# VH-VL binders against q96il0, part 314

Target 1, 167 residues: q96il0
Amino acid sequence: APERGAERRDTAPSGVSRFCPPRKSCHDWIGPPDKYSNLRPVHFYIPENESPLEQKLRKLRQETQEWNQQFWANQNLTFSKEKEEFIHSRLKTKGLGLRTESGQKATLNAEEMADFYKEFLSKNFQKHMYYNRDWYKRNFAITFFMGKVALERIWNKLKQKQKKRSN
Below, E stands for the ipSAE of ESMFold2; O stands for the ipSAE of OpenDDE; V2 stands for 0.75 times the mean of E and O plus 0.25 times the DockQ between their complexes.

## First folded at step 12 (VH-VL)

Design K20 (framework fv_ebrasodebart; at its last look DockQ between E and O 0.01; V2 from the best seeds 0.00; counts 0 for: pae O 7.2 > 2, placed apart)
Fold by OpenDDE, look of step 12:
Structure K20 (fold): chain C 167 residues (1-167), chain A 120 residues (1-120), chain B 108 residues (1-108)
Amino acid sequence: as target 1 above (167 residues)
Amino acid sequence: QIQLVQSGAEVKKPGASVKVSCKASGYTFTEYYISWVRQAPGQGLEWMGWISAYEGYTNYAQKLQGRVTMTTDTSTSTAYMELRSLRSDDTAVYYCARDDSYLPRGHDYWGQGTLVTVSS
Amino acid sequence: QAVLTQPPSVSVSPGQTASITCSGDKLGDRFAYWYQQKPGQSPVLVMYEDSERPSGIPERFSASNSGNTATLTISGTQAMDEADYYCQAWRSSTAYVVFGGGTKLTVL
């Protein structure tokens, strides 16, 4: 049976902003908004002596960021697409073209657009609920690891102080 | 009347950069996307990318990634396209175009074109 | 990038019907736009999505879609219709725009 080539779901190219922080930076940097998600990416600092726990935290933060970028990039594209389709469909139903007689873009009024927004929110309600749930889970995990890293750093500082007093 | 007026012809050396402007008039600039399309002499149309005039979202053709930058100035209703590291094969007429949708799916109005010649 | 394939040239006699095809594999989106380009001029939009014509485009211009093929039809072709014609599609997943290779229409 020929393996049905997994249709690579052309995910919106995660246009990771090629924001390069200064080489000498010891801090996380925030890039400009992503072109699709409109979320500002964070470039995470990698310490020279990164502990396994710090590395795990960094990876978790990176994965969560990528997850968020992908979600909102897709959501924004879907929203824009559906909005346009709604407008076009409604104009067609009215017997109107996409352009006015003056050649201007035909538009819908605020009341008509309200119907679109209501429908869109209703349709995507479950998707947003799942997103919110997963967002909280991820952030909880990140916060937990942040606490562990903080404790590790405190312990390492105490050990260094003791060693200096003994010499 | 809707118009897109582009900057004049440019002659550049290989390795140089060119920045073409496109001034829009006759419509609400921030409600549309601007696409850039080029055409080499005797060749077909090649899509370069699009920019959201309001949000500044950009999408570039894969072939031009890293070399092209599109920007907008909403105060002057002007779009800009910068192409870096120019090569001889970048010799083309460059067009800005307004997208005739809420998405950058197609182009209803076009600029007059800007000839960019890359010669040694 | 998905490639849209057009015949390089189409010839038609005045008053006859010209048909220009545009085919693409798995573009996933509608063949939306057709452009006319005359020598030394900018492209002009002649057909929108859903076979809608811009203002100023003659009624003799029409478009249709069937599967992965879009067709521009010019009924009662006139000498002034001699030009290059380009189809254009949009891919929703990447928001990329793709042009066909263009078709030279000659009115004999």
Scores: ipSAE 0.019, ipTM 0.589, lowest interface PAE 7.2, mean pLDDT 85
Fold by ESMFold2, look of step 12:
Structure K20 (fold): chain C 167 residues (1-167), chain A 120 residues (1-120), chain B 108 residues (1-108)
Amino acid sequence: as target 1 above (167 residues)
Amino acid sequence: QIQLVQSGAEVKKPGASVKVSCKASGYTFTEYYISWVRQAPGQGLEWMGWISAYEGYTNYAQKLQGRVTMTTDTSTSTAYMELRSLRSDDTAVYYCARDDSYLPRGHDYWGQGTLVTVSS
Amino acid sequence: QAVLTQPPSVSVSPGQTASITCSGDKLGDRFAYWYQQKPGQSPVLVMYEDSERPSGIPERFSASNSGNTATLTISGTQAMDEADYYCQAWRSSTAYVVFGGGTKLTVL
């Protein structure tokens, strides 16, 4: 379903000459970056006579987009959480509190933080490997299914022309 | 043959914690999420959250945020769900179910369920 | 915001067509899934991706999803179809799973 509140005129047609309402586009369009994932969502156009195959393709693309947004939103939160846990663990090892006497969050120096970044990359390597695998699988499936939809559209147009020639 | 086998029934007091296990077999464990779904006596299904098999990626139902922890052990192909600060309304059958990590979110295989009873 | 509403019960005579609805805001923009649960058993997936049927599920089970409503249809209903039925989708903006409240199908 098109998002009315996030429309971009550069990516949307005017609509009147294509039977699109002035407030809606007859094409997919790209919205602003998502607050948590920093990814730009695609807002998909839903035609009135969408075939079952076309509907499934659109839903697959939408679910893949949301999966991708969720992964990066969760990855951003995991980075922040693991950073805090690392800092808290190292402060406890040094016998220090979680806050300075001024009430600010205690932190580590640059050399100590370098250990965090190394550990984070090592811990999250497998997670990114599985993300890449799943991204490839999803995009391959979507591409293959796009081909099937394209063939369906060509086949329907050929049958339409064949019926007109028979009349 | 795909199977999800859960740990046995548990009786807990209010305020305690419970940890339910779900051992998977017959498929590549790391290619699926495990969802946890509970069902109170005479009630419907309530989704609790899910976890990917490669850990660190979880989504929890907002109602349970802060009380639930889901983990996996890929060496044993086992998922775990821990619910803390138990209340009497946590009495339910707890199911694990798998969902494909790259296909539509449908739960095609379910564990047998684990009854958790919370009473003094 | 993420509520799926089902009728609490549906009654049908053997051989008739049963129709179980699942209503939610813009539900037709999501894949819908259906589960059957018999007493004392785990749920069983009976429809996925709106209208797809898993292997082993009889052809008398079908489903659709459009607008705000998904519908599970059982044609030629048999006594063995007596069970609770749940629809499932997920929230658009949060990626959480939602189940409907369930429908008890009774075959008289």
Scores: ipSAE 0.242, ipTM 0.685, lowest interface PAE 4.1, mean pLDDT 81
ESMFold2 (binder alone), look of step 12: mean pLDDT 90; pTM 0.928

Design K21 (framework fv_ebrasodebart; at its last look DockQ between E and O 0.29; V2 from the best seeds 0.00; counts 0 for: pae E 2.4 > 2)
Fold by OpenDDE, look of step 12:
Structure K21 (fold): chain C 167 residues (1-167), chain A 120 residues (1-120), chain B 108 residues (1-108)
Amino acid sequence: as target 1 above (167 residues)
Amino acid sequence: QIQLVQSGAEVKKPGASVKVSCKASGYTFTEYYISWVRQAPGQGLEWMGWISAYEGYTNYAQKLQGRVTMTTDTSTSTAYMELRSLRSDDTAVYYCARDYSYLPRGHDYWGQGTLVTVSS
Amino acid sequence: QAVLTQPPSVSVSPGQTASITCSGDKLGDRFAYWYQQKPGQSPVLVMYEDSERPSGIPERFSASNSGNTATLTISGTQAMDEADYYCQAWRSSTAYVVFGGGTKLTVL
């Protein structure tokens, strides 16, 4: 009985981009596109006197980014895998090899691939609905905390002005 | 009500395998990840890994790589954790826990735990 | 492996404030979660996202984060609060979940 090779379930590498912004930067930095998600990571600036509210906002933004990175990295991996399996299956059904006579990777025509895309989207429809729902929730929360941080900053500026007038 | 119900206690010999089940109810199973956490007697919590209930993506603790396999059955809303090549130090209460979708966030619901005893 | 460090034990008198710390590398970049575990029971989430309280958790429970240290605070500690407390975070680099070593809270 041939030992069914333990299919190494390719764990999507949690590739946090090793892009490190300059230590003296007072701004958010955008890294190159991640090789798996194709999303550009943002390195968030951390103020020296970061308030708890600012920290929470930063964490929410960071977590949302990581969520997006993970989602799309996994989605892209799944897509690529299923696409390859589809192509191989169809080529086999046609009695065609995986390579052309020129040695290139055999592919399917646009019509055949349209069937794959339709099937893939149908299969992943629920997943995309959940993604969209969570995306809106996360962005709403971020926006809400942005507002809070803005108000806090205004309030702190007003307090400082009052203290300067009293001295 | 959200519940995670685990399989009963297991007694195994060294070198054997154990498979623990975790049946989820009260929520949409495929929207969440499941983490497995173990606790040796008198010790702290040790994370073992997580699985996406929908995609079946897994991430295992480095210490358990090669010995642990997590799976899900979406038709029965059940998660499974198999631990192979059992050792005496694998004696622990094993918990399944629900994670937030797409990220292993905090565990808001826990199973009752499954005691696995590894003895010669 | 980034380890979350907790004091092994904390003792408080009834009515006093208990503080349990959790320190770890980059904890300032990630949310902390807190769990209460009583003997023979499953862990219960008591705090999430550094400072949010689940429904059903008493208001005397609060949490804060400062830099790389998360703190669980129990004001007006009661005998029923005697338990083991664990902090937890998520590692962005590995997508691992990490627990602290746990803190035994004793109410004297």
Scores: ipSAE 0.660, ipTM 0.859, lowest interface PAE 0.9, mean pLDDT 90
Fold by ESMFold2, look of step 12:
Structure K21 (fold): chain C 167 residues (1-167), chain A 120 residues (1-120), chain B 108 residues (1-108)
Amino acid sequence: as target 1 above (167 residues)
Amino acid sequence: QIQLVQSGAEVKKPGASVKVSCKASGYTFTEYYISWVRQAPGQGLEWMGWISAYEGYTNYAQKLQGRVTMTTDTSTSTAYMELRSLRSDDTAVYYCARDYSYLPRGHDYWGQGTLVTVSS
Amino acid sequence: QAVLTQPPSVSVSPGQTASITCSGDKLGDRFAYWYQQKPGQSPVLVMYEDSERPSGIPERFSASNSGNTATLTISGTQAMDEADYYCQAWRSSTAYVVFGGGTKLTVL
């Protein structure tokens, strides 16, 4: 699934600190990658004069972010679980234990692991296709609401000009 | 017409498992999540989890994590919910309900409910 | 964890306006949904996305969601509106669906 780019510069590695949104921010903020989804969460700004339409757009974006984070958190867990099951199954077939002589987890070589990656991609192809379909449908809905918000803002500017002219 | 038809009532003993089916018709099964919601006698609605209708990624209520498994069969447009290690407080009516996988519409269609009674 | 609090009951006379509240921390930051359930029946969606009405739901049903409170309003309440009403929201930190405890609407 395609990953969307960050909306602003990330913290430099040599100067890494815990991300904390500013208390009085007027903008959306992008946080560090979530441990489970590996996606950077957006911390949505709620303006004081948010219209009902702007509010619905923000809620739709928030719920789409949560849906996306949930999908990838689930996929990361599934990948890890199935990888370990594959390794365990192949080691058992060889009559080998789960640990090496040094106590480290036994692994498979790159050629053997290629079988897992191919199997995983093939097994999950349809699931990712449906994820992409839903991602595009959600993006279309968000874009539609963004257009409505833009028109609302233009309309409000025109109403404000008419109010000044009538005085 | 959009319809969700659930399997019949069941009586179980503590420690057993139950598997409830939910057969969908009248819509594109793969475009919706199926949620499972239960209602104990005289109590409110309790969400149990949801599953993607196509080869589900699932999300379960924390209270039920480890005891519940949800699956689907796309060829029959049927969702399943299995609850293991049943206890007397699992006695409830179990509902399936659909929700859009890509819009925040809520649970617009519900099954008729399946009464599961757990008694010793 | 996620808690949506509703009054256990609300009583109104026929023709009057009923208001059913649903309280939760920052509930106005989430979409709220409302369900009607009559005895022995499955729930029916009556409001979604805070204030949207599904096709087939009478115009006397309306809803709002702001701050910590969502409100279902039934104007001109009729005897057929007597039911249990549940609010529902999506919780952001764990992506779970949460229902309120329910409110029994009695039309006297």
Scores: ipSAE 0.420, ipTM 0.732, lowest interface PAE 2.4, mean pLDDT 83
ESMFold2 (binder alone), look of step 12: mean pLDDT 90; pTM 0.931

Design K22 (framework fv_ebrasodebart; at its last look DockQ between E and O 0.27; V2 from the best seeds 0.00; counts 0 for: pae O 2.8 > 2)
Fold by OpenDDE, look of step 12:
Structure K22 (fold): chain C 167 residues (1-167), chain A 120 residues (1-120), chain B 108 residues (1-108)
Amino acid sequence: as target 1 above (167 residues)
Amino acid sequence: QIQLVQSGAEVKKPGASVKVSCKASGYTFTEYYISWVRQAPGQGLEWMGWISAYEGYTNYAQKLQGRVTMTTDTSTSTAYMELRSLRSDDTAVYYCARDQDYLPRGHDYWGQGTLVTVSS
Amino acid sequence: QAVLTQPPSVSVSPGQTASITCSGDKLGDRFAYWYQQKPGQSPVLVMYEDSERPSGIPERFSASNSGNTATLTISGTQAMDEADYYCQAWRSSTAYVVFGGGTKLTVL
């Protein structure tokens, strides 16, 4: 019985963007696009006196970012793999080689590729719906906490002004 | 009051399948995720997977891939977990839990647990 | 799989403060949840999102995160607090839930 080789699902390495912002940075940094997700990572600034609400907001942003990065990295890999398999299968069915006479990678025409895109989107429709729903939920939560943090900052500034007037 | 009521204890032979039910009440079932967690006797909690009650989208623990299937019936507000190819090490109390904040994160409500015993 | 590490046991005298730690990779960027489980019972959520307390949980329960370590603190520990405690995190990259190994809290 041939040992079915465990198809090593090439899990996209969690490419921790090696981009390190300067240590003295007081703002968020945007890194270059990730090679797998094509999303630009944000390095969030951590204030020395980060409030619990600010920390919560930062964590929500971080989790959302990581979720997005992973989702798109996996989708892009899956897409690329399935696209290649589709092309190969169609070329084989046509009796064509994987390379042209000029040595270039053989490709399908736009009409044939349209079929692939349609099938891929249909197959992944539920996944994309789930993603969109979760994306909205996460962003609403982030926006809500952004508002809370803004209010907290205003309140703290007002308290400081009152203390300065009382002294 | 929010409640998760699970099916009764099961005794199965190795190689068999078990399907545990979890009936939810007291909240809008379709707005939340349901997670399944198991606990072997004298051991810690092990997450098995989650399901979106609305979309039916699932995410299973890698260890259980291919053997576990989670489903929901929105008409009855019931979640189901099926575990196939049972082994002795699958003997555990199985819990369903509601995930917080409409996301598959922390679990705010738990079922009473279902004991599944796998014995020869 | 991301592993959350907890001490297997913690002992405390009544009225003293118990601290249970949970350590894991990138836990500083994630929310920690804490569960109490008594023998023969289902787990009960005692802390969520690092430091938030559900309704019905006593004020003596608190939690914090520092770096890659979450800490559950029980001030004025009572005999009724004797239980197993589990930390939990959600891994955003895989959407997996991960539990710690659990800590048995004994009140002596």
Scores: ipSAE 0.030, ipTM 0.666, lowest interface PAE 2.8, mean pLDDT 87
Fold by ESMFold2, look of step 12:
Structure K22 (fold): chain C 167 residues (1-167), chain A 120 residues (1-120), chain B 108 residues (1-108)
Amino acid sequence: as target 1 above (167 residues)
Amino acid sequence: QIQLVQSGAEVKKPGASVKVSCKASGYTFTEYYISWVRQAPGQGLEWMGWISAYEGYTNYAQKLQGRVTMTTDTSTSTAYMELRSLRSDDTAVYYCARDQDYLPRGHDYWGQGTLVTVSS
Amino acid sequence: QAVLTQPPSVSVSPGQTASITCSGDKLGDRFAYWYQQKPGQSPVLVMYEDSERPSGIPERFSASNSGNTATLTISGTQAMDEADYYCQAWRSSTAYVVFGGGTKLTVL
């Protein structure tokens, strides 16, 4: 995917924010992966009174973000390599060198680069379709567990309310 | 029932390549990843990498980068692992395992293993 | 690369409780998984998500994971539990799956 699209997909999507009932869980989101890194370590805060469900949710979010970081690190590398290969191939077809006489890296015009973007998107269409499916499945699992955490907290609050009534 | 059936044992010389197959049945192949894990004789398990069923995501162990290629064929529900430039320390049983989807359930189903022997 | 350290062996008598540890830096930040492998057989998943048990695994198997240590516990150990046991986790700094070195459980 193009860098702009990749950055948007690697940050905390609105779906995750929509289903983030614990305030501390929302604050545990980690920034997007660096496109120049093969891997960015993810660090999550561990609250002092974390329930088993809250722990599972935190670990699911951590593992999903790492999966996402790896996918986009791989895609960014592929994009950069194929872009360079495309430029080299088109310059060679024109009989031009890889650098100008001033030593600057030779480039293609905007219309020629648009051809690259079209070819790249077409070539990677199926891969991105399955990434999107897997991303939605992972997001569904996370929001499902966010719902379970929210219900657990509501249930515990109702138990406290019942205790206050009896006392 | 869920099954992963691997190709038969192989004997190879150093410098050769080997390609192991893993045919999946009993589940929707495209919804899971295939992980490859090897085990040298008398040794522990060593993870080699993952591949998504449509090759949308591949992640190889750092030690094997450049020597391993994992592919799939969705029409036959089959995953493949190719290891190149074989060395004597690549002698191992090679397992495929069904791996993590949207639930973190780990490697819940394993193939029977494929013994690859690398000898002079 | 990060390492998951297990004791090489653990011996117990039948009916005794076996405890197999798996140590790694901040392992409690990750899901831990446990596999059982009997001689000549493929590994079998016996615990996942730190403490969850797959269907078909006896209730005497339990597990925990906190801090730097995951622990597989087998209560009322039986002769059929004699096997090699491996822990497994995803290590974020390397973005790959890591197995522990394995623990041979002997039931005498």
Scores: ipSAE 0.424, ipTM 0.731, lowest interface PAE 2.2, mean pLDDT 80
ESMFold2 (binder alone), look of step 12: mean pLDDT 90; pTM 0.929

Design K23 (framework fv_ebrasodebart; at its last look DockQ between E and O 0.25; V2 from the best seeds 0.49)
Fold by ESMFold2, look of step 12:
Structure K23 (fold): chain C 167 residues (1-167), chain A 120 residues (1-120), chain B 108 residues (1-108)
Amino acid sequence: as target 1 above (167 residues)
Amino acid sequence: QIQLVQSGAEVKKPGASVKVSCKASGYTFTEYYISWVRQAPGQGLEWMGWISAYEGYTNYAQKLQGRVTMTTDTSTSTAYMELRSLRSDDTAVYYCARDQAYLPRGHDYWGQGTLVTVSS
Amino acid sequence: QAVLTQPPSVSVSPGQTASITCSGDKLGDRFAYWYQQKPGQSPVLVMYEDSERPSGIPERFSASNSGNTATLTISGTQAMDEADYYCQAWRSSTAYVVFGGGTKLTVL
């Protein structure tokens, strides 16, 4: 469940340095993992002369990051809650206490915990399927706008060369 | 084409609850969120919360936490909003509106509104 | 909680340009949306993604969003543009939605 969130902390879609002109030092920053989602946020660089298209791309990337962080924060909370409920229920069925004699939380063996993971994934299958669909659609939109920004920058360079030559 | 059709007007006493329905047609219900927005007479729009096509994907306005429940029935493409412990200042027109889950296109289609009157 | 401030009213003569502002802390870092509501009707989306116009909305509607202020601009204002206008920021996919207080546009 949390593994999907953790896979994103080093991804190329984070936008590291991709939109920076060669002569400008401008970088997106990758921060520490968020307490609730366990995802590393990207802190987006905002250039002074950002075009409307560049602004739209940045806002879409920011919104997608916030959506992803909120989804996984909620899933991590649900996962933790249901895991404890599962352990509590199985311990009670065995007639065991929630704590060992040493005071540590009683746990279940690996086979028993595998039952929890299977049940959790099965219970949340459609939610994760729709999350994956929305994730891919969002990333397609971001990639499309990245292409438009790249073309805009090429056209601006060609326009500048044409203007200089015509002077 | 795309329609959001809401249940009819209701009159309620303080302390009661109301459940407003919003039936969607003309689009894939599970690709959109449904927001609920209310408007007291002569007042502006107040966002109440949203629900995705997945039951349990909800976010409620802080003012209404504990009093509101939003649900969906995917088999009928219908969203529901229930407001409990009604007060006179809950008198308003209640709207459902869709918002796209993956693009920032805003609330592009709205229901016709449901007047809920809370009177002693 | 976030607050979006709009002037309560704006008056223009027919054919003139109307400007309706929406102010919020760092609003330009978020997408802004605009809705038109005529008396007795549901709101209608007239601008989204700061400056995009839905199909069916006349070209005289335009919008911008920068810094702390989003602005809806109606050029060549017509009598049928008389309505309440609401800005909106933040979306369901980002946690919560905020509407401005509304602006009554009067065309005299």
Scores: ipSAE 0.469, ipTM 0.742, lowest interface PAE 1.6, mean pLDDT 82
Fold by OpenDDE, look of step 12:
Structure K23 (fold): chain C 167 residues (1-167), chain A 120 residues (1-120), chain B 108 residues (1-108)
Amino acid sequence: as target 1 above (167 residues)
Amino acid sequence: QIQLVQSGAEVKKPGASVKVSCKASGYTFTEYYISWVRQAPGQGLEWMGWISAYEGYTNYAQKLQGRVTMTTDTSTSTAYMELRSLRSDDTAVYYCARDQAYLPRGHDYWGQGTLVTVSS
Amino acid sequence: QAVLTQPPSVSVSPGQTASITCSGDKLGDRFAYWYQQKPGQSPVLVMYEDSERPSGIPERFSASNSGNTATLTISGTQAMDEADYYCQAWRSSTAYVVFGGGTKLTVL
């Protein structure tokens, strides 16, 4: 009975970039591109006197970033896997090996790969539509809370000015 | 209405395997993750892992690595959790739960639970 | 594994305010979720994203966060609110879901 090779189900990459900005930083930092998503992570600055609204905004931004990172990491992994399977399948159908005579990885021509891309995009169209929908929803929410935070800051400044005039 | 319906109670011997099913309905199955959570009698909730319903990507709790396998069937909108090498301490109610899309966020819908009893 | 810490039990008289805390490392960076579980039932989401209420959850339920501590507050606690309450978050580094140990709320 052929030992069914335990297909190492690729665990979703825990893709949080270990990029740590300097402790004394007072601004957001952009890290290098993540190896899986190819997206550059942002390390968000945390103010010492962060308000609950500011914290919520930060969490929303952070979560949205992680959502994007996870989505694209998964998409890239899926793409790579399916691409490889497609190539292998086509080469096998052609009676070709996975390696050329020179020992290089055998590849398909541009026309054959175009079929793969078309099929991949078609297959993932709905997923991309849902992604786009959620992307807009998340960004609208972030924008909304940005507005709230801005208003809160204005209000706090006005209160401070009133208190200084009363003393 | 969104529902997660799990398979019935199971009684297993130590060393055996159990496979629990979770049929989802009322939403687009492939847009969400499914988490599995267990609860031993009189104990708290223990997260076991999650699976992407679309891609089939999994993330398992470290404690269960090597013993748990989660799968999905998109054609039937069903998630499966298999736990192998069962022990007495695996006796618990097992829940499937729906997570948010693309992230293991909060669980907004839960299955009714499946009691798995491991006894000699 | 970073564990969310909850008090094992909280007691409150009817009509009073119950507060259940959940503390954990980096909880200030992540949203907290709260679940109610009654005996023999599945958990029910009662609060999400620190302070948002799902549809059907009474207004007497509220939640807040301060630093690395999330708090579930039940105002005007009723006998029907007697249950186990669990906080939950997830870890960005591992994508693990983490539950608190649970808090038994008793309405005296």
Scores: ipSAE 0.684, ipTM 0.874, lowest interface PAE 0.8, mean pLDDT 90
ESMFold2 (binder alone), look of step 12: mean pLDDT 90; pTM 0.933

